# VH-VL binders against Riboflavin kinase, part 30

Target 1, 134 residues: Riboflavin kinase, of Devosia riboflavina (a0a087m355)
Amino acid sequence: MGIRLSGCVIHGDKRGRKLGFPTANLSIAPGVELPPDGVYSCIVWLPGQTTHHGATASVGNNPTFDDVKERRVEIYIHDFDGTLYGHELNICLLTRLRDMRRFSGLDDLTGQTERDVAQSRAMLAHHALTGLLP
Key: E = the ipSAE of ESMFold2; O = the ipSAE of OpenDDE; V2 = 0.75 times the mean of E and O plus 0.25 times the DockQ between their complexes.

## First folded at step 15 (VH-VL; framework fv_roconkibart)

Design km03 (from kj05 with light chain Q98Y; at its last fold request DockQ between E and O 0.54; V2 from the best seeds 0.74)
Fold by OpenDDE, fold request of step 20:
Structure km03 (fold): chain C 134 residues (1-134), chain A 119 residues (1-119), chain B 112 residues (1-112)
Amino acid sequence: as target 1 above (134 residues)
Amino acid sequence: QVQLVQSGAEVKKPGASVKVSCKASGYTFTDYYMNWMRQAPGQGLEWMGWINPDEGGTTYADKFQGRVTFTLDTSISTAYMELSRLRSDDTAVYYCAREGDYEGYFDYWGQGTLVTVSS
Amino acid sequence: DVVMTQSPLSLPVTLGQPASISCRSSQSLLHRYGKTYLHWYLQKPGQSPQLLIYLGSNRASGVPDRFSGSGSGTDFTLKISRVEAEDVGVYYCMQALYWPYTFGQGTKLEIK
């Protein structure tokens, strides 16, 4: 169970990478319906792999900076340090963790990101134990 | 070596718009955030915002929200700052500056562009 | 917004003597990963600002060891061990932990 999405990987936020949370943006095809804005626990299939990896995904625009009006899907793949630019990724959004929020600064962003990742990992572990992973 | 070269001085009437350019060289343009600051005559420095040349994302200080626009021409490694609805207190030297290593410090600055707003 | 307060605002110094500038922030500039997001700049007369110290205590490339940055939390100091003629200008501290980035008022260093 979950919301399946597919998209080509483009560059993510390099500031996030500096903090230890490198992200990637997925170019989603026009007309594909996205789930409600928020942060999600998700799984991702890397190119050529049948085993999925855990990830934390963000759906929506960036309310902190008003950078982008268009809704985007941004993912942080847990325990992965490779490059995926130009590759097509399949993901499955599992659990919505929270709404999008504004941040006051870098430390606020860092703290929330850590919490999001921890919660995502916990949800993934739960799904694994209950056999709810696709 | 890293260099940021800005466009020349501008004289504008109140209500007009001004667009300042900042051409970068000596490094990969898309690898660093570009920030904009200004300095009124005899005053201190004021941060205006940044643009991410890789994604095109922008962040503006609230003071300038709705009146300033950052844009890019990545083909020529150039960033632009456009300020609209100019008023006399917008008279200042405007600077572009590269943010170093995403750590919030500006390691390279343009030479500055004087924008004078007078009736 | 985080308020940055410098002191003094005017600093007359005799050549060869030391100088010290204080910078205080209204909120702590310590990131949870241990970095302090306080930076120092010098703007020499008729020039653009130039980076002196980044992340509290790191000298930028080409900056003489006469310059040093120290401090933690909300209190920071820029020191010049022996002031030279080329050190004349306005010094600014800046915080980059909170958005928006904010500068101190500036300290004008002049030779007596």
Scores: ipSAE 0.846, ipTM 0.931, lowest interface PAE 0.5, mean pLDDT 94
Fold by ESMFold2, fold request of step 20:
Structure km03 (fold): chain C 134 residues (1-134), chain A 119 residues (1-119), chain B 112 residues (1-112)
Amino acid sequence: as target 1 above (134 residues)
Amino acid sequence: QVQLVQSGAEVKKPGASVKVSCKASGYTFTDYYMNWMRQAPGQGLEWMGWINPDEGGTTYADKFQGRVTFTLDTSISTAYMELSRLRSDDTAVYYCAREGDYEGYFDYWGQGTLVTVSS
Amino acid sequence: DVVMTQSPLSLPVTLGQPASISCRSSQSLLHRYGKTYLHWYLQKPGQSPQLLIYLGSNRASGVPDRFSGSGSGTDFTLKISRVEAEDVGVYYCMQALYWPYTFGQGTKLEIK
């Protein structure tokens, strides 16, 4: 019942990394329909692997300078701290946890991220995802 | 050797727009947020927002939302701030500044650009 | 917005004497991971601001040891142990825990 996406890692968010939530920013092809903006519990397959990692993703739009909007998925892979720049990731978005929201500052962002990740981990612990392939 | 060099002073009429440039050198441009501040004559400093040059994401202070736009040209390591629908109380020195370690401190500042809005 | 209040706003000092500038925030600047997002700048006459102290107490590169920052939560102090002629200018505190970032009003330090 998940939403399958793939995308190339274009950037890592260094602020998120400094806060303990290193993220990969994915570029999704311009014609691909994304799910509603929000924060999702998800799973990810690293390049060349058939086993998955738990993850927490945000889906959002960025303004573009042309008629084509840039759409990105920012993903925090649980218990993973590496670089995948330039590589393609396969993801499955499972449960939408919340809408995107504005934060009052860095502490607010940090606290919400902790809650999102905790909720994502809890959701994944209750799902029967063994053997699921990319 | 970090330098931020801003464009020259501007005189504008109310209702116009201004675009200030900030050319960075001596560091990897995409590794640091670029922030913009202003300082009205005889007044303190006011933060206007930032742009993340790695991905182009912006945050604007609510006071300027809808009137200010930050852009980049990463090929020449240059940031831009455009402020539209100018009014006389926008008269200020505008500064670009590099944010250190994503922790909100500004370790290098441009020399400032005076924008005067008068008829 | 977080209000940053500096005291005094004007600080005439005899050369070689200590100086102390207070900065209070309307909200705690302590992040849950233990860092304090309070920074200090000096704007010398005719110049851009320059970083003095970051994250409460860290001296920026090239800043003399006579400058120190201290404080916690909502109350912060910048100290100059012995004022030199080169220390003349306007000192600003700034908070960076909340968005928008906000500055104090400035403290103008002058040699008597």
Scores: ipSAE 0.765, ipTM 0.905, lowest interface PAE 0.6, mean pLDDT 89
ESMFold2, look of step 15: ipSAE 0.710; ipTM 0.876
ESMFold2 (binder alone), look of step 15: mean pLDDT 94; pTM 0.956
OpenDDE, look of step 15: ipSAE 0.703; ipTM 0.887
ESMFold2, look of step 16: ipSAE 0.739; ipTM 0.892
ESMFold2 (binder alone), look of step 16: mean pLDDT 94; pTM 0.957
OpenDDE, look of step 16: ipSAE 0.725; ipTM 0.892
ESMFold2, fold request of step 20: ipSAE 0.754, 0.729; ipTM 0.901, 0.891
ESMFold2 (binder alone), fold request of step 20: mean pLDDT 94, 94, 94; pTM 0.956, 0.957, 0.956
OpenDDE, fold request of step 20: ipSAE 0.841, 0.841; ipTM 0.928, 0.930

Design km04 (from kj01 with heavy chain S55D G56S; at its last look DockQ between E and O 0.47; V2 from the best seeds 0.50)
Fold by ESMFold2, look of step 15:
Structure km04 (fold): chain C 134 residues (1-134), chain A 119 residues (1-119), chain B 112 residues (1-112)
Amino acid sequence: as target 1 above (134 residues)
Amino acid sequence: QVQLVQSGAEVKKPGASVKVSCKASGYTFTDYYMNWMRQAPGQGLEWMGWIYPDDSGTTYADKFQGRVTFTLDTSISTAYMELSRLRSDDTAVYYCAREGDYEGYFDYWGQGTLVTVSS
Amino acid sequence: DVVMTQSPLSLPVTLGQPASISCRSSQSLLHRYGKTYLHWYLQKPGQSPQLLIYLGSNRASGVPDRFSGSGSGTDFTLKISRVEAEDVGVYYCMQALQWPYTFGQGTKLEIK
């Protein structure tokens, strides 16, 4: 089920933290397939754990030859406030919630993020995810 | 010491393009949005948009959409603004400015670059 | 776009006297989490703008305490308790809640 990814947390929280949704930015190895850009419900396994957490991820995939960037997955782990910088995360992207979109301002962005998280939580509550391993 | 140093003044003909550089130093380039403003002679300030050096993501004010392009060279901590299809009313001083703490305030500004569009 | 309206546009002031500049926005600048996205800048003659006040009332680094910002919602004020010669220039308010960011027209402060 879903799309399994792993990556190292390379950035601490940035704009997300200022907006109340601390995110982890993952470095994904070149050559792995990413799904279409969008916002996803997902689950994540923290380092050293086999029990998963619910999460909400955004996936961006915009490589250029003028400025070769690492591919990015930003993940907000629900109900988690620990530090993961420098650690490996395993995730499974489950349901695509929406396309990426432009926002009219900070309040629009914040409101959409709240809705994404609420939708992700609702989707995860209806999945039979017990016992899944990294 | 945070510093933003812009390229020198330019004189252009209508229909041409101009590319202004903004070299940043004294801070982590990828942690801050870079914003561009302009100020026509004797006029107020106008926001043109931003670029986020971490992911090269851009937002352009609608007025400039389709004519302006922001780019980066992260190896030298430099942002660029290119404005195409220049008109005489594009004559202005163009500024780069660093956005503080993702809060939309500009705590450091470049010295400004005068672009004159003369027929 | 959010329209920012400053008053007065021209402000002659006597050295040592207080000054007050009003800024009104066409929409509330209060974010749902309680921050007010209104900033003030001073552009001294021949210089780039410099930040004075951010998020309604916070003084930027190095800004003297004779400058203060107040207000919320749509009505904002920048006050200078005692004008000094170095305060001459054009003052701009700017909103940063909505995109595009928008500036007021500027208030030119001069010593009379």
Scores: ipSAE 0.545, ipTM 0.814, lowest interface PAE 1.4, mean pLDDT 88
Fold by OpenDDE, look of step 15:
Parts: C-alpha cells; sequence; structure tokens
Structure km04 (fold): chain C 134 residues (1-134), chain A 119 residues (1-119), chain B 112 residues (1-112)
C-alpha cells in the first residue's frame, strides 16, 4: 500500500521551476530499493507537519538528460511554494502513472507535466475516497 | 563581468578526438546551462547540445549523439566538449555559451575555438 | 526538427536607412504559457555571436533601441530603424522551444 521513502532535499531542475513546476530532488540513502522507473502520484509530509500534501514524483533517469546514470526521486508538491532545500522529507509513492519518456521541447515537457499532475491529483482523490491513504 | 574563455585552436587528423575547454567566471557556474555550438567556415551556427552543471545532465543533438561528450570540472568552473572520430567536415569554430535564465537564449559566449581536421 | 528560414540572406543597406529581416519557423514558437521562444543574434566580423533580442521582442542588455523584434507564431521580424556602421555582420534567428535548438541560415548585413 504505497512505497515509503525518505531523503534530504537537494537541488532540482531549475528549468522546471521556470515552467511553474518547481521540483525537489530527494537524496535517497544508498541501498534503499526504489520502485520501477516512472511517474507516480504521491503524498509528502512537510517538516514538522503531520498532515500530508499531494505530490507528483518521478523515479529513475530522465531520458531527456543523457549520461545521468543515477536513479533519482524528484517530487513536485502540489499547491506548495515554499523552499525545502536541505530538509528531510518523507514521501509515499502511491500509483504509477506512466513510464519515463523523452521530450521534444519545453512545450512537450510542460504539457506532459500538466497531465501528470492532473492524473496524480485524480488518483489522490480516489485514494482519499477509498480510504487508501496512509 | 561574466566571461567564458575557451581553449586554443586545435589541429587534428581524421579519426582523432578533440577536447575543448570553456572556463566560466563572473557567475555561479552550477546555476546555468552551458550550451555548445559550432560554425563551419563561412557557414551558419549549429547547436550541439547542453550540459547542466548542477546535476551534470546532458542533452545532445541527434547528429552528434554517440560522438560528443560534455563534461565538467566544477572546482574550476570549466566545461569540456569532446568530439571523437573526427572528420574533415568537423572543421569549425566551436563555441560555448551560457543559457540565460533557462529561456533558451545565449547571453554570453566564449571567444570560440577553431578545430581543423585535415589529413 | 524545426526549420528556421531567414530572408533575405544578403542585405545591403545605406547608412542611416532602416533594415528589416524576416524569420519564419516551420512550427509555432509560442509556448502554451505565452512566451515566444525566438531569439536574435548578431555576429560581427571576426567575433562571436552576441544576443540582440530574446523571447521575440526583448532587447538584450546594451543593445541600442534602434533594434526591435516583433512577430508571433511562425513569423518574426528584426528591425533596425537606422543602420549604423557597427551593425554590419550576420544576423541569426534561433528557436528554443523544441530540441534541438535550430538557427536560421543567417542574414549578412552590409553597407552599400
Amino acid sequence: as target 1 above (134 residues)
Amino acid sequence: QVQLVQSGAEVKKPGASVKVSCKASGYTFTDYYMNWMRQAPGQGLEWMGWIYPDDSGTTYADKFQGRVTFTLDTSISTAYMELSRLRSDDTAVYYCAREGDYEGYFDYWGQGTLVTVSS
Amino acid sequence: DVVMTQSPLSLPVTLGQPASISCRSSQSLLHRYGKTYLHWYLQKPGQSPQLLIYLGSNRASGVPDRFSGSGSGTDFTLKISRVEAEDVGVYYCMQALQWPYTFGQGTKLEIK
């Protein structure tokens, strides 16, 4: 019922921020098993808070960026505009939405990101209604 | 005073490799994408790809995929472009350029590095 | 790939007269959030390219106001209200909406 992960927030893709989707990269401890590569709906607990927030997470290598061998967990926290750099976050990956893919440009990237977020929100709403949220 | 200073001209034989350096100064090196272009003699500009110093992510134009490699030495704010299996039509001036504000425009350019490939 | 087509390729101009360069893209360069990813560069003889206009109509720092960029979608224009001797060089448009970034062929501006 979801995959729990924790990690320290490190620098993310600033280009995404320019497009309105600021992401946080999580430094996951070595040896922690990650789920299959893809985009996930997820929830995140902000520092000092007991209430979770909805988020969209990507796991794996971004095919758009070559020569990146390290699998990363990157999250976009919905309806949140704060800075979390250096903080430890706990997340729970819920539903896998799609595979990782290459993009042809900024518009393609933006469009898919919007779709991912919309699907993530829908899945989170479904989990909430069915009592599947942790 | 942003500056990009590239390495000197190179003369190479076909089949060899060339590595051009681009040293950045006057700004936070890891905060900006570094792009590479080239210009054959008397010809236009051709985009080769970018590298993001923050995570070393790269994107190469398909034309150069498998033959070009972008690398970094962040300790000295230097980007490198290595082109292998050189051929005569690789003869060009190679430029590094900083991408401004992640908007796809290049606001600062290196002075260029002439790479000549001849038998 | 997005094809960028400039016209004319050669532009002889009399000093003090206006100049206009057209750039056409094979696809719209309008991002869904409203930005137009079309940029203009000038490469003066023996120099590196330099940014003139970014995102369609914004003058780069230090660029004289005699330079202006306009257009939308697939049709763009760079205008010089009064050409000066220092404006000699090759002008390039470039799209940055899709990867790879692609340049126009270049327009060589010369003084008559």
Scores: ipSAE 0.474, ipTM 0.846, lowest interface PAE 0.9, mean pLDDT 92
ESMFold2 (binder alone), look of step 15: mean pLDDT 94; pTM 0.958

Design km05 (from kj05 with heavy chain G57A; at its last look DockQ between E and O 0.50; V2 from the best seeds 0.61)
Fold by ESMFold2, look of step 15:
Structure km05 (fold): chain C 134 residues (1-134), chain A 119 residues (1-119), chain B 112 residues (1-112)
Amino acid sequence: as target 1 above (134 residues)
Amino acid sequence: QVQLVQSGAEVKKPGASVKVSCKASGYTFTDYYMNWMRQAPGQGLEWMGWINPDEGATTYADKFQGRVTFTLDTSISTAYMELSRLRSDDTAVYYCAREGDYEGYFDYWGQGTLVTVSS
Amino acid sequence: DVVMTQSPLSLPVTLGQPASISCRSSQSLLHRYGKTYLHWYLQKPGQSPQLLIYLGSNRASGVPDRFSGSGSGTDFTLKISRVEAEDVGVYYCMQALQWPYTFGQGTKLEIK
């Protein structure tokens, strides 16, 4: 099926919002087992809703200022333009699309993000996800 | 008002390291990338990299990869640049600068820190 | 790395006359979403650089309207409609589309 995760939305990198990919960053509890780092197609349940949205997530290390290594899930929710700061989200990671990589600049980052979202949408269109609950 | 105040001039021998501080005031420190540049005497500007003080992520220009480290102390709104294994051609004025609106322009600069590397 | 080439490298100008500085990049600075990542700075003698123009043509706060930026793709121009004594210094263009960010060599503007 997929890997179920939940976490509280915390403020993330504002550059993504500037570029038109507003994201929700989840703080995942340290004891939770995460899948390998990478970019995933996924679905998400918004607060107060039982229907899901498609999304594109990155799973990776996110260093903290107190030298404690922290892993985060950064989610771009397809076709959503609201704010979720401080709310708990439920997600299901479905398909790993690619490894994390370094970018050569802003255009490279933007182009890769577009391709990731397109691939995520395509993968989600092929899955029977009707009726899944948070 | 926005201000970036850097540590004072340093004289170093080849092989040593230097750590330059940049204390920010007048804005929310974690809302803006901090960038580091240098300028050798009589020469142009060279970008060294940036740190995202909200997440701690860094990007270093390849030329400096492995010799430079950016760190920060958010409790005092201060960024640091450490350059190791110094050579005479590292003699330069080092600048910190705030990146505006994530658009890659530097709207506020520190006063500069002269680092001289000589025997 | 993106190479930024300025011309002229030395620009003596008579007070009150116009000045023009060219900057060419080795690749387009137009981001796929329509912004141009080309910025201009002035470094006055003995001072830190200061932002003049960002994103091709926007004047930074406090910059007089006698400064203007223009250009397309790979070819950019900074113009000063009437040079004043306070304009003396070295002008740098910089690209911020690709990493590393790169500067032009500088254009030293001086009063003749």
Scores: ipSAE 0.603, ipTM 0.838, lowest interface PAE 1.2, mean pLDDT 88
Fold by OpenDDE, look of step 15:
Structure km05 (fold): chain C 134 residues (1-134), chain A 119 residues (1-119), chain B 112 residues (1-112)
Amino acid sequence: as target 1 above (134 residues)
Amino acid sequence: QVQLVQSGAEVKKPGASVKVSCKASGYTFTDYYMNWMRQAPGQGLEWMGWINPDEGATTYADKFQGRVTFTLDTSISTAYMELSRLRSDDTAVYYCAREGDYEGYFDYWGQGTLVTVSS
Amino acid sequence: DVVMTQSPLSLPVTLGQPASISCRSSQSLLHRYGKTYLHWYLQKPGQSPQLLIYLGSNRASGVPDRFSGSGSGTDFTLKISRVEAEDVGVYYCMQALQWPYTFGQGTKLEIK
């Protein structure tokens, strides 16, 4: 089924962008209940489109950033290179892939991100085959 | 003309706190990570951590975890480093430096701030 | 933490002669996407450090071409083809692949 969220796209992690994983933060309205912290497979609807795209989302504070206490929703849209800053996006979080974790450096971050994306793609493919996509 | 201008020298007693400022100019403050280093007299360089001015997210070296705090005033493009529970071995020149293009190198440095901790 | 080891720690050089500084890391600084996160800085007497070489072999803006960086994996070298008086100072290598960033001990270049 999944958890539906909506938010305005704001700047994401620019370091991740340099590593090939440009992310976007979603400004979620106050009072909206977020799922448990972690990394999720998800789908996203781009503005003006009825078809969804696959994505990898993180929910929670990034443990790599020591003083971030606010829970955030950050998404990496697969196979997409457009700019969405300032746009409202609808997403659906599907499968929780893992807990949040600290990274030891750029290579560790890159490697885990690649694994997350691969797992996300696999879960999305599974949902598609089983008709579980909204 | 990118410039980082730090606050003046400080003299502190053990147990006190010090807050050093770093004012950036000549570029978009929120577009680059700000890093902090220190250098004890006659010694090498030591990395303390970074702050992302866009989100305010910080990463501290384990050595300073719980004792250092990076903060921002984006309205005046200024980063701050506060070190608490000072001890004599905290005596050093403290530097802010801009991280270039998120590649882990520091392309612009502040002039340094000497912090002396003595009884 | 990644340990950075420089050699020599003291480098007396005659003007006009070449100089070479070695930097060794306790682990490879090669990122899986091909970038080497090793950087070189020069701190001239009484000044802040300044970037010389970034990502192993790229000269920073304004850095003379007599400076060059080379190496891969865990072994790196900074070379000065012809040392000038303005090159006096302490040179540092730094790795930025893992957190925390770590510096070498520094190499003090002096004119004989």
Scores: ipSAE 0.702, ipTM 0.896, lowest interface PAE 0.6, mean pLDDT 94
ESMFold2 (binder alone), look of step 15: mean pLDDT 94; pTM 0.958

Design km06 (from kj05 with heavy chain Y102S, light chain H31S Y33S W99S; at its last look DockQ between E and O 0.05; V2 from the best seeds 0.00; counts 0 for: pae E 11.3 > 2, placed apart)
Fold by ESMFold2, look of step 15:
Structure km06 (fold): chain C 134 residues (1-134), chain A 119 residues (1-119), chain B 112 residues (1-112)
Amino acid sequence: as target 1 above (134 residues)
Amino acid sequence: QVQLVQSGAEVKKPGASVKVSCKASGYTFTDYYMNWMRQAPGQGLEWMGWINPDEGGTTYADKFQGRVTFTLDTSISTAYMELSRLRSDDTAVYYCAREGDSEGYFDYWGQGTLVTVSS
Amino acid sequence: DVVMTQSPLSLPVTLGQPASISCRSSQSLLSRSGKTYLHWYLQKPGQSPQLLIYLGSNRASGVPDRFSGSGSGTDFTLKISRVEAEDVGVYYCMQALQSPYTFGQGTKLEIK
């Protein structure tokens, strides 16, 4: 049981790439119900693939910049270092690891990101994910 | 090439608010955190906080929490700092500065905006 | 908050001579990733601050090689090997390891 989402990769988190965690930002279709804001363990199917990768996702809203509010899903695909811009990804959000929070500085952000990824990998190892398809 | 251009000097009375703009050019606005500092006349520098233009997240120094708000208009690559309930000791030059990479150093600064608070 | 203490606060110097500015933090600025989050700025008279040194010892783009930064943990030094007239201004150290980011009080460098 997970929450299935799909979306087009629009741009990556530039700060995450500099910290060694390049991410894919997903444009989620209007009207799709997103889960509560937070950081999740998840799995991802790359374009044209039926095998999945482990991943870590953040789900959150940007501040309102006009009457249009962008819903944002950022995904770090574990053990993947490729370019997916302009391509559609399918994901399954599995376990919510923590709430979104503010960071006190660069070391705090880096440390938390490392912990998030480690927790995501650990949770994925606990799940029976064999045979799941996009 | 990279430029941060701030709005002009302001004179305010105690109790008012001020909103300073910082227009960025010459780089991708959403790639870099924007930081705000101030400097009272003849005094040192004081960090007020940052805003992430990519997602709009903010951090404020505790001293300014509840009085300062950072906002954005990404369509014109502009950051804003609003300081409310002004006091005479808020008289200072206010700076915006781009955070170089993700490492907490400020590689480009605006020209500064003098805010004077007096009766 | 991390307190940053600079010494001296006033630094008169003869042209062509070396200068040294000390900055001490109330706690270590070495991150878990092994980087030192200590930066140096110069504010020339009537100007905005400009970055000199970042992450302890890295010279910012366009900064002359007569400027160098060193130190570890809590004790940091900015050195100018041969002072020029354009080096006049106020020098600030800043820590960016923990919120709030904090500056030293400034060191005013003047030519004798």
Scores: ipSAE 0.000, ipTM 0.582, lowest interface PAE 11.3, mean pLDDT 84
Fold by OpenDDE, look of step 15:
Structure km06 (fold): chain C 134 residues (1-134), chain A 119 residues (1-119), chain B 112 residues (1-112)
Amino acid sequence: as target 1 above (134 residues)
Amino acid sequence: QVQLVQSGAEVKKPGASVKVSCKASGYTFTDYYMNWMRQAPGQGLEWMGWINPDEGGTTYADKFQGRVTFTLDTSISTAYMELSRLRSDDTAVYYCAREGDSEGYFDYWGQGTLVTVSS
Amino acid sequence: DVVMTQSPLSLPVTLGQPASISCRSSQSLLSRSGKTYLHWYLQKPGQSPQLLIYLGSNRASGVPDRFSGSGSGTDFTLKISRVEAEDVGVYYCMQALQSPYTFGQGTKLEIK
């Protein structure tokens, strides 16, 4: 269950970091089919680890800033403070939480991001209880 | 005076592609997002997506993802919408519209381009 | 997707009388900053749509003051204080808070 993706962590626009939610921007290979645009609950395997971490992922362009030329996958890894640039990450998108949304400002975006993360955590907990995690 | 002038009506066969142009004038082309909508005969409006003329970033409605492509020719302030693998239910009037102040409202519209898909 | 529901779908009105159109969204269109991403358009017969109201209650340039938009959260209303012949057409509400932008079904205003 879930949509598996892999990509190398590259430098992004770092807007998430400005909001207090540093994200990893994954370079997805051309031709790989991405799921619909939106925010997802996600699990990620860090380099060298067999256990997964919870994460919140965004797929698509950011309607608030709209300076991205192509659809991108960004993940906020919960309870992780490390740097992963240049590393290949494997992720699994689980539950689609919402569509992409336009925000009127950074405060609005920050608030929604907080809600997204909370909801992501809840979904991950649910999957864990139901045995739906890979 | 802001104006959006679209290309003329098209008649296509199923499986073909159509490319509609939208020439903007009366304002700085790169300062405003360009959106595309369509309207099937006797039906309501449907949003297809937008393009940022400044950097070329695009967002497509999921319904059209992989089948629609927005492009630009900034030298002539023109936006293009190409829809491929046409089918009969793609028959519609297609509109380009300027997004005012990037707040999701469309303050100026093209005159529309009728695309008819029939065998 | 955010579902937009208009009512009524058909609106016959006597000239000079007021008119009211309702638009409901499946989720709140209010941002934290207080902006409401609900817009109204009018499509007159044989013409392209034209902007009437933006961000809930702001009249577009050239729109007479007999048109007004109100509402908050998930319930919105477009009002015409006194309908004129030139007001005939199909009115659409649209949300632009989330992608995809979505329109209501449209309300066809006709003169009785």
Scores: ipSAE 0.006, ipTM 0.624, lowest interface PAE 9.7, mean pLDDT 90
ESMFold2 (binder alone), look of step 15: mean pLDDT 95; pTM 0.965

